# Miniprotein binders against b1l550, part 231

Target 1, 279 residues: b1l550
Amino acid sequence: MRLPEELLERARDIHSEAPSHRIKLDRVGSFGLKVPVEFKGFLLLAEADVWVSLPEGRRGVDLSRQVEAIYELSNPPKDPFSLCREAAISLLEKLNYADSSGVSIRFDAPLQDGESLKYYGVEISSIASDEIINKIRVEILGMTACPCTAELIRAYKSSEIAATHTQRSLGILEVSTKAEHPDPDKLASIIERAMSSPLRTYTKRPDEGGLVIRSLSNARLAEDVVREMIHLFLEEFGHLPEDTHILAAVRSMESVHMHDIYAERSFSLDEIRKEISSH
Short names: E, the ipSAE of ESMFold2; O, the ipSAE of OpenDDE; V2, 0.75 times the mean of E and O plus 0.25 times the DockQ between their complexes.

## First folded at step 15 (miniprotein)

Design w7
Fold by OpenDDE base, second read of step 16:
Structure w7 (fold): chain B 279 residues (1-279), chain A 94 residues (1-94)
Amino acid sequence: as target 1 above (279 residues)
Amino acid sequence: GEIRITVEIEKDGRRIRFMYVITDPEKLEKYLEEIERIIKMFGATRIRITVESDDEEEAERLADEFRELAERLGYDEIEVTREGNRFTVEAERE
């Protein structure tokens, strides 16, 4: 049932009224929307959040306009990066009382693994005000082998390839930049290359053995992984603006402990360059 | 080579700046299309686009494309300025 349009004339515009308390809100929006996106030839249903700021003198946000903004841009489906940037700007245009807007899109990104697919988690965001800041978070699982245990085993029983415990580790790269979103596949690759070995969706027996041997021959602490991630990131993305902010982190789900090992470094490109140049 | 594109759009006193740092030439066309969509969608009355590249010829070509874009979109008073390898296209409409 659609209410008669005449009722709209009688109804107060609740959203435009002065609030009982004049307080600005940072984010007001719709969370958990589902939007189609095109990514590397795949049509994916992604989760999306859209929001704007609310000035102190306005009671509420026109939420329908927010939803309209993102869905108008989602038909036909486009890449999630363009969608984020365009939608953030559209929100400011449609909701002129807002001084800032934001869009976040989350999905599992497909990654080719031979004849099968593996995946990594990705969250793409754009925040618009006087400037647009683009943020991307990539999470991908890999394998680490412990060098400490390997050294103990080597000392106990001489072997070229020492036995050690291996575990699944989650690598994380989060990048915030005034440039466009960095390539998520490249970020995922950096994380995988920083670990002892990648994970595979499908392994034949010889491949599995090779994967483990590779891991053992490339034993790394969580700390090593983070440092390697940073190193590789600088090689691939050193062209980004100097004020670009990065979080590199690893959570190792240790197989010999009941707890996880976590390591991280937060830095800007200018900061880390100065640090490296000082050595 | 690296291409840096900075876009500033303005409407009714609201100004938004965004930037691309392009190292993959295959992505350039995509971003050009995006910029056009953004300008149209936002309804900008003023635009300033700056292109910087180590390849001066490439920067100039891109500046020309943005000039043509501004013309096609109905902007008036289009000005293109050069400072070394940096080209700036400024346009305004009523």
Scores: ipSAE 0.835, ipTM 0.941, lowest interface PAE 0.5, mean pLDDT 93
Fold by ESMFold2-Fast, scan of step 15:
Structure w7 (fold): chain B 279 residues (1-279), chain A 94 residues (1-94)
Amino acid sequence: as target 1 above (279 residues)
Amino acid sequence: GEIRITVEIEKDGRRIRFMYVITDPEKLEKYLEEIERIIKMFGATRIRITVESDDEEEAERLADEFRELAERLGYDEIEVTREGNRFTVEAERE
């Protein structure tokens, strides 16, 4: 049943009315929207959140205009980065009472892995006001091998090649910048190169042996991985604005313990350059 | 080389600034297309685009491309200014 459009002319405009309390809200929006995106030749189903600020004198936001903003821009599917930035700006154009807008998009990114594919996590956002702040978080699993146990076993066996325990480690890089979103494949590559070895979707026995040997030959503490990720990040993305903020972190799921090891560092480009130059 | 593009769009008293720092030349065309889509979608009555590059000739070429874009989009007051390797294209319409 479709109600007569004449009712719209007689009904109160609830959203434009004064609220029960004159309190500004930071984020009001539509969360958990399913949106198709095009990522490096793949059509993927992403999940999106869209929101705007709500001024103290307005009772509600027009949620249908928020959904319009993202869905109009997602047909045909486009890359999630352009979608994120364009939708945030579109929200401010469509909803003139808002001081700020935001869009967040999450998806699992395919990454070529020999003859197969593997996936890593990507979450991006764009927050628009008088400027736009773009944020990206990449999470990918890799392998680490313990150098401490390796050294002890080497001493025990009087051998240059020592056995040690290996485990899955989750690498995390998060970047917040006024520039465009960094390429997530490059961030994933940085994380994998910082690890003892990348992980594979599937392997034949000889390839699996090679990954284990690589990991054992490149044993790294979680602390080592975080420092290497920062070093590699600066080589690749040192051109970003100096106020760009980065989080580098590793969670090592220790195979010999019932608990994880975690290491992280947050910094701005300005801060880290001053720290490094002081040495 | 590195290309820095800063875009300011304005409509009905709302001004938004955003930027690109491009080190991969293959991505340049994609960002130029995105800038055009944003300007059209926003319905900007005033735009200000600043281009800076390690290569002065590259910066000048891109500034000229943005001047042509402003003409194509119907802006009737277009000014291009230069300070070293920084070019600024300002355009306005009703």
Scores: ipSAE 0.810, ipTM 0.937, lowest interface PAE 0.8, mean pLDDT 87

Design w8 (at its last look DockQ between E and O 0.96; V2 from the best seeds 0.85)
Fold by ESMFold2-Fast, scan of step 15:
Structure w8 (fold): chain B 279 residues (1-279), chain A 94 residues (1-94)
Amino acid sequence: as target 1 above (279 residues)
Amino acid sequence: GEIRITVEIEKDGRRIRFMYVITDPEKLEKYLEEIERIIKMFGATRIRITVEASSPEEAERLADEFRELAERLGYDEIEVTREGNRFTVEAERE
């Protein structure tokens, strides 16, 4: 039921009133919005969260203005990175009482895989205040092979190719920077190259055999994969501002254990360069 | 070579700074278009754009493009300053 608009003249403006308690809130917004995005020629359905800070003297935020901000910018669909950055700025322009705004967008990104596609996870955000901080997280599955068991089998059999257990491993790269979001395809590529081998959507038997042999010949600890990801990241993205923060992580779903193995390293570009140059 | 662009926009006492570090020349046009959209959307009354490039000639060319952008968007007061390979375009209206 739609009530008469004449009632708005008599209704109190609840949002602009003083709250019962003068407490600032860090994030107030609309979460779980569905928005279309254009990514490298694909039209995808993404999920977005939008928010602003709320000062201690104001009872509520204008939620309809938040939804307007992102929907105005998503029609026609555009790339999610520009959408994220532009929407965060738009929120501060539309809601002048806010000290900060934020937008996050999540989607599964297609990646060419021979004659088919595979998908990896992307989550991005932009947080605006007197500056903008852009964040991207990429997750993609790959394969790892255990070097410890490989060495034991090699010693036992003196074989040309060491047998060992293999498992799916989740590689994670997360970047927070004042510069534009890094290209997610490049981050996904870094993760896959650091693994024993990439995973495929489908393979013919000769290709499958090749991937298995490659994995067995390139056995890596989770610790090895994280170090290689960092090395490759520095080669590709060493141009980013020195205060850029990176998380590199691997979660190995061990086929011979009931539990997973996890390795990670967080660092700023400034920190890691000094660490490496000390040798 | 690498191109670094820093943008500051201001309206009604609110100032926001953001930047780009461009190593892929194919991305430059896209980010220039995004900067223009942001300035127009925000309704900035004052802008400050700093460009750094591997050569002074390249930086100057980009600074000239931003000066022209400010003129097209109706800014009344436009200043361009230089320090080595760094060019800054400042513009304001109202």
Scores: ipSAE 0.811, ipTM 0.937, lowest interface PAE 0.7, mean pLDDT 87
Fold by OpenDDE base, second read of step 16:
Structure w8 (fold): chain B 279 residues (1-279), chain A 94 residues (1-94)
Amino acid sequence: as target 1 above (279 residues)
Amino acid sequence: GEIRITVEIEKDGRRIRFMYVITDPEKLEKYLEEIERIIKMFGATRIRITVEASSPEEAERLADEFRELAERLGYDEIEVTREGNRFTVEAERE
């Protein structure tokens, strides 16, 4: 049953009323929306969050307009980067009482692995106010081999390629910039290249052996991986604005311990360049 | 070469700035289309677009495209200024 439109005239606009407590809210919105996006030729169903700020003098946000904003832009499906930026701006236009808006889109990104697919996790965000800040977080699994154990075994067995424990490691790059979102495939590639070896969805026996041997010959601490990620990032994305902020991190799911090893560095491009130049 | 595009849009006293730093020429057209959509969707009464490129010729070509865009979108006052390899297109409408 649809309520008669005439009832709308009699009903108070609850959202526009003054709140009992005049307090500004930073984010009010709809979380866990599903929106279609086009990514690298794939049509994906992504998870999306949309929000705006709420001034102290307004009781509530018009949530229907928020939902409308993103879905209008999602038909036909487009790339999630454009969708994110456009939707953030649309929210401010549609909800003029808001001084800021935000959109976040999450999905598993396909990555070609021979004839099969692997994937990485991606979260794309745009926050709009007087300026737009674009944020991207990429997470991809790789493999690390421990150099410490390798050295111990080398000393014991006198082998050129020493056995060592290997484990899955999660690499993370989070970038916040005033420029457009960095290419997520490039970010994923940086993470993989920073590890001992990539993971593969499909391996034949010879390929599996080769993958392990590569890891053993390229043993890296979690600390090494993070430093390498930063180095590779600077080479690929050094053109971004100097105030661009980066989080590089690794969580190594250690195979010989019950706990994980974690390493991270947070920095701006300006800060890290000054640090490197000082050596 | 690297192309930097800075867009400022204004409506009813609200100003929003956003930027592109383009190293892949294949993405340029996509971003141009996006900028147009944003301007239309926002209903901007004022726009300022700044283009910086490695060559002044490339920057000028892009500035011309943005001038044409402003004309097509019905802006009445359009001004193009040059400072070295930087071109700025400013447009206003009622």
Scores: ipSAE 0.837, ipTM 0.941, lowest interface PAE 0.5, mean pLDDT 93
Fold by ESMFold2, look of step 17:
Structure w8 (fold): chain B 279 residues (1-279), chain A 94 residues (1-94)
Amino acid sequence: as target 1 above (279 residues)
Amino acid sequence: GEIRITVEIEKDGRRIRFMYVITDPEKLEKYLEEIERIIKMFGATRIRITVEASSPEEAERLADEFRELAERLGYDEIEVTREGNRFTVEAERE
């Protein structure tokens, strides 16, 4: 049943009233929306959150306008990064009482892996006010091989072929910048190249052996992986604004322990360059 | 090499500034199209686009492209100032 629109003339506009307690809210939104996106020719179903700030003098947010802001831009499906940035601006246009808006979009990104595909996690956001701040988080699994155990085993047997424990490690790069979102494939590549070896969807026995030998030949501590991620990030994305903020992290599911190892560094581009130039 | 684009849009006293730092020339057209969509969607009455191109020739081409963008969107007061690698397009409409 659709109610008559004429009732709008008689009903109070509850949202536009002043609240009993005049307190500004930072984020009022609709979370867990399903949004179609197009990424590298793939049609993906992403999850999105949208929100705006609410001034102290306004009781509620027009929630249908929030949802409208992203859904009208998502048909036909388009690039999730453009969608994210454009929707954040659309929210401020549609909800002109808000001082800021935000959009987040999450999806699993396909990545070519030989004749197959593998996937990595992507979450992007855009927060708009007087300026727009774009954030991207990429998470991808790789393999690490412990150099400490490798060296101990080498010393024990003087072996040319080192042995050590290997494990899956989750690499994380998170970038917050005034510029457009960095390319997620480049971030994923940085993480994988910092690891001892990438993971594959599948391998034949000879290729599996090669994968293991590569990882043993490129043994790295979690700390080394984080440092290498930072080095490679600066080579690829050093052009971003100097106040761009980065978090580089690794969570290693150590195969010989009951617990994980975690290493991280956060920094701005300005900060890390001064640190490096001081050595 | 590097192209820096800063866009300021304004409607009804609200100003929003956003930027692109483009190192891959294959993405330039994509971002120009995005900028046009944003300006149109926001309904901006004033825009300012500042570009730092990698060469004077590139700046000349991009200045023409942004002038055409403003014309296509119906701006009737368009000013372009250019010096070397840098230019600014300012446009207003009613």
Scores: ipSAE 0.809, ipTM 0.931, lowest interface PAE 0.9, mean pLDDT 91
ESMFold2 (binder alone), look of step 17: mean pLDDT 85; pTM 0.846
OpenDDE base, look of step 17: ipSAE 0.815; ipTM 0.934

Design w9
Fold by ESMFold2-Fast, scan of step 15:
Structure w9 (fold): chain B 279 residues (1-279), chain A 94 residues (1-94)
Amino acid sequence: as target 1 above (279 residues)
Amino acid sequence: GEIRITVEIEKDGRRIRFMYVITDPEKLEKYLEEIERIIKMFGATRIRITVEASSEEEAEKLADEFKELAERLGYDEIEVTREGNRFTVEAERE
């Protein structure tokens, strides 16, 4: 049922009214929207949140304008990074009372894995005010092998390749920058290269043997993986603005323990360069 | 080489600045198209685009492309200024 449009002339404009309490709200919006995106030749179903700030003197937000902002820009489907940046700006144009706007988009990204595909997690955002801050978080599983146990077994058996326990580890890179979003495939690659070995969707026995040998020959602590991720990040993305902020983290799901090992470091590019130069 | 583009758009007292640091030359056209879409969508009455490139010739060529863009979009007062390897295109319309 569609009510007559002339009823709008008689109805109060609730959103424009003064609220019961003059309190500013930081984020008011439409959350959990399903949006198609085009990512590296794939049409993917992503989930999006869109929001704006609400001033203390205004009762509500025009939610229909928020949905218009993202859906107008998502038809036809486009890359999620451009969609994120453009939608954040569109929100401020459509909702002139807002001091800031934001868009976040989440999806699982396909990554070529030999003749198959594997998937890693991507979450991006763009927050617009007098400037735009772009954020990306990439999470991908890899494998780590314990160097401590490897050394004990190597000493015991005098072999060059020692047995040790291996486990799945989750690598995390999060980047916040005034520049465009970093390429998530490059972030995923950095994480995987920092690990003892990547994980595979499908392996045949000879390939599985090679993966295990690679892991055993490249045993790394969670702390080692975080440091290597930072090193590789600086090689690939050292060109970003100095105030770019990075989080590098690893959660190792230790196969010999009931608990996980976790290591992380947050830093700005300016901060880390000064730290490295001081040593 | 590296190309840095800073875009500032303004409408009705609202000003937004955003930037690109482009190391992959294949992505340049994509970001130029995005900048055009953003300017048109926002309805900017004033734009300021600053370009820095490793080559002065590359920066000048890109500044000329932004000047042509401003002309196509109907901006009246277009000024291009140079400060070393930095070119700035400023344009206004109503």
Scores: ipSAE 0.807, ipTM 0.934, lowest interface PAE 0.8, mean pLDDT 87

## First folded at step 17 (miniprotein)

Design xa1 (at its last look DockQ between E and O 0.97; V2 from the best seeds 0.85)
Fold by OpenDDE base, look of step 17:
Structure xa1 (fold): chain B 279 residues (1-279), chain A 94 residues (1-94)
Amino acid sequence: as target 1 above (279 residues)
Amino acid sequence: GEIRITVEIEKDGRRIRFMYVITDPEKLEKYLEEIERIIKMFGATRIRITVEASSPEEARRLADKFRELAERLGYDEIEVTREGNRFTIEAERE
């Protein structure tokens, strides 16, 4: 049953009323929307969050306008990066009482692995105010081999290729920049290259053996992986603004322990450059 | 070469600034189209676009594209200024 339009004229606009407590809110919006995006030739259904700030003198946000803003821009489906940036600006235009807006889009990104696909997790965000800040978080699984155990076994059996325990490790790169979002495939590649070896969806026997040998020959601590990620990131993305902020992290699901090993470094490009140059 | 594009849009006292740092030439056209969509969608009455490139010739080419964009979008006052390899396009409409 659709309520008569006449009733709408009699109803108070609750959202525009003064609140009982004049307090500004940082984020008010709709979380868990589903929006189609185009990514590397794939049409994907992504999860999206949209929000704006609410001034102290306004009781509520026009949530319907927020939803309309992102869906208007999602038809036809476009790349999630453009969608985030455009939607963030659209929110500010449509909701003129807001001084800031934000959009976050999450999905599993396909990554070619021979004739099959693997994937990485990605969250793409844009926050708009007087300026736009773009944020991207990439998570991908790799494999690490423990150098400590390898050294112990080498010492014990005098083998050229020392056996060691291996585990899956989750690598994380989060980048916040005033520039456009960095390429997520490049970020995923950095993480994989920083690991002992990548994971493979499809392996033939010779390939599997090679993968393990590679891992054993490139044994790395979680700490090593993080440092390598940072190094590779600087090589690939050193052109970004100096105030760009990066989080590099690894969570290793240790195969010989009940707990995980975690390592991280948070830094800006200017800070890390100073650190490296001092050495 | 690296191209830096800074866009400032203004409407009814609201100003938004955003930036691109382009190292892949294949992405340039995509971002130009995006900028156009944003300007149209926002309904900016004033725009300021700064482009910086590795060569003055490339910067000039980019500046010309943005001037043409401003003209196409119906801006009445367009000013282009140069400082080395940096060009600034300022445009206003009533």
Scores: ipSAE 0.807, ipTM 0.931, lowest interface PAE 0.5, mean pLDDT 92
Fold by ESMFold2, look of step 17:
Structure xa1 (fold): chain B 279 residues (1-279), chain A 94 residues (1-94)
Amino acid sequence: as target 1 above (279 residues)
Amino acid sequence: GEIRITVEIEKDGRRIRFMYVITDPEKLEKYLEEIERIIKMFGATRIRITVEASSPEEARRLADKFRELAERLGYDEIEVTREGNRFTIEAERE
């Protein structure tokens, strides 16, 4: 049943009224939307959240206009990064009483893995007000090999036995910047190169042996994985604004322990440059 | 060659500033198209675009592109100031 449009003339506009308690709200929105996006030729079903601020004098948000802002831009499906930035601005245009807006988009990014595919996690956001802050978080699994155990085993047999414990480790890079979102594939590559070896969707026995040998020759402490991620990040993204904020982290699911190891460092570009230049 | 673009759009007293730091020249056209879509979608009555290009030749080419963009979108009062690698375009419309 569709109600007559003429009722809009007679009904109170509840959302535009003043509330009984004049308290501004920071985020009022629609969360868990499913939106189609196009990423590197793949049509993906991403999860999105949209919101705006609500001034103390306005009772409610027109939620249909919020949802409209992102769905209009997602038909036809397009690049999720452009969608995120454009939707944040569209929210401020469509909901002119808000002083800020936000959009987040989450998806699994396909990545070539030989003749197959693997994936990594991506979450992006754009927060708009008098400026736009763009944030991207990338998570990808890799392999780490313990250098301490490797050295003990090498010393025991004078390098005749090459062995150590290896495990999956989750690498994380999170970047918050006034510039456009960094390329997620470059962030994923930085994480994988910092690890002892990448993980593969599948391998044949000779390739599997090669991966293990490479991991043993590139054994790294979790702390050094984070340090390498920072080094590689600065080489690739040192051009970003100086107040760009980064979190670099690794969570290692240690195969010989009952618990995980975690290492992280957060920094701004200007902070880390001063730290490095002091040594 | 790095290109820095700062865009400021304004309508009805609301001003939004956003930027791009472009190091991959193949992405330049994509971001120019995004900027145009944003200006059109927002319905900006005033815009200010500041670009620091990597060379004077690139600055001249980009200044021409942004002037054409402003004209295409119907801006009447278009002013362009260029000095070396840098230019600023300011435009207004009704």
Scores: ipSAE 0.803, ipTM 0.931, lowest interface PAE 0.9, mean pLDDT 90
ESMFold2 (binder alone), look of step 17: mean pLDDT 84; pTM 0.843

Design xa2 (at its last look DockQ between E and O 0.97; V2 from the best seeds 0.85)
Fold by ESMFold2, look of step 17:
Structure xa2 (fold): chain B 279 residues (1-279), chain A 94 residues (1-94)
Amino acid sequence: as target 1 above (279 residues)
Amino acid sequence: GEIRITVEIEKDGRRIRFMYVITDPEKLEKYFEEIERIIKMFGATRIRITVEASSPEEARRLADKFRELAERLGYDEIEVTREGNRFTVEAERE
């Protein structure tokens, strides 16, 4: 049933009133929207959140207009990064009482893996006010090989056997910048290259052997995976604004333990450059 | 070399500034189209686009593209100024 349009003339506009308690809200929005996007030729169904700030003098947000902002831009489906940045600006245009807006978009990104595909997690956001801050988080699993156990086994048999435990490790890069979102494939590549070996969707025996040999030859502590991620990030993205903020982290599901190891470092580009230059 | 594009758009007292730092020339056309969509969608009455590139010739070519964009979108009072390898395109419309 569709109610008569004439009711708009008689109904109080609750949203535009002042609230009983004049308290600014930081995020008022619509969360868990399903939005089609196009990424590397794939049509994906992404999950999106949209929000605006709400000034202390306004009782409610016009929720239909904020949903409208992202859906108008998502038809036809397009690049999720462009959609994210454009929707954040559209929210401020459509909801002129807000002093800031935000959009986040989450999807699994396909990645070529021989004859097959694998996926990694991507979450992007754009926060708009008098500036736009773009954030991207990439999560991808890799293989790590423990150098401590490798050294003990070497000492036990000198150099006759090369063995250690291997495990899946989740690598995380999160970048917040005033420039456009970094390329997620490049971030995923940085994480994988910092690991002992990439993970595969499947392997035949010779390929599986090669992965294990590679991981043994490139054994790394979780701490050194994070350090390598930072080094590789600076090589690829050192051109970003100096106040760009990065979080690099690894959560290692240590195969010989009932618990995980976690290592992380956050920094700005200007901070890390000074730290490296002091050595 | 890298290309830096800073965009400021304004409508009814609301000013938004955003930027691109482009090292992959393949992405330049995509971002140009994105900037055009943003200007149109926001309904900007004033725009300021600053372009900086490795060479003054490259920066000039990009600035000319943005000047032509402003003309195509119906902006009046289009000004282009230069400071070395940096060009600024400013425009207003009714």
Scores: ipSAE 0.810, ipTM 0.932, lowest interface PAE 0.9, mean pLDDT 90
Fold by OpenDDE base, look of step 17:
Structure xa2 (fold): chain B 279 residues (1-279), chain A 94 residues (1-94)
Amino acid sequence: as target 1 above (279 residues)
Amino acid sequence: GEIRITVEIEKDGRRIRFMYVITDPEKLEKYFEEIERIIKMFGATRIRITVEASSPEEARRLADKFRELAERLGYDEIEVTREGNRFTVEAERE
């Protein structure tokens, strides 16, 4: 039942009232929206969060306008990067009392694996104020082989290719930049290349053997993986603004322990360049 | 070569700045379209677009595209300035 429009004229605009406590809020919005996006020829249903800041003199945010902003831009479906940037700006235009806005879009990105698909997790965000900051987080699973155990077994059995335990490891790259979002496929590729080997959705028997051999021949600590990720990132994305911030991390789900091994480095491009040049 | 595009849009005292650093020329058209959509959607009364490229000729070509955009969108005052390999298009409308 739709309430009569006449009742709306009598009702107070609660959102525009002065709050009992004059305090600015950083983020007020709708979380867990579902929006269609086009990504690499796929039509995907993504999860989206939208928000704006709320000034101290306003009781509430017009949440309906936030939802309208992103859905207007989602029809027809477009790439999530453009959607994110455009929606962030639209929010500021539609909600003129806000000094900042933000959009976050999350989905599993398809990645070609031979005749099948694998995937990586991606979160794309844009935060708008006087400037727009674009953020992307990519997570993808790979395989690591332990070099320490390999060395122990080598010493024991004198084998050229030493057996070692292998495990799944989650690689993470998070980039915040004033430039447009970096290519998530390239980020995923960097993570995979930094691992002992990538994971495969399907393998033929010869391919499976080759994958394992590759892993054993490229045994890496979690620390090695993070350093390799950083190295590869600098080669591919060194052209980004110097104030670009990066988080490189690995969570190794150790097969011989009950706990995981975690390693990370947070840095700006300027900072890491200075560090490397000092060596 | 690397192309840097900085866009500043202004309406009713609100100013927003955003940037593209393009290494893949195939993406250039996509971003041009995006910038146009943003300008239209925002209803900017003033725009400033700065293009920096590897050569002044390339920067000029890109700047001309943005000038044409401003003209098409009905901006009345359009000025193009050059500083080396950097071109800036400024446009204003009532």
Scores: ipSAE 0.802, ipTM 0.930, lowest interface PAE 0.6, mean pLDDT 92
ESMFold2 (binder alone), look of step 17: mean pLDDT 85; pTM 0.864

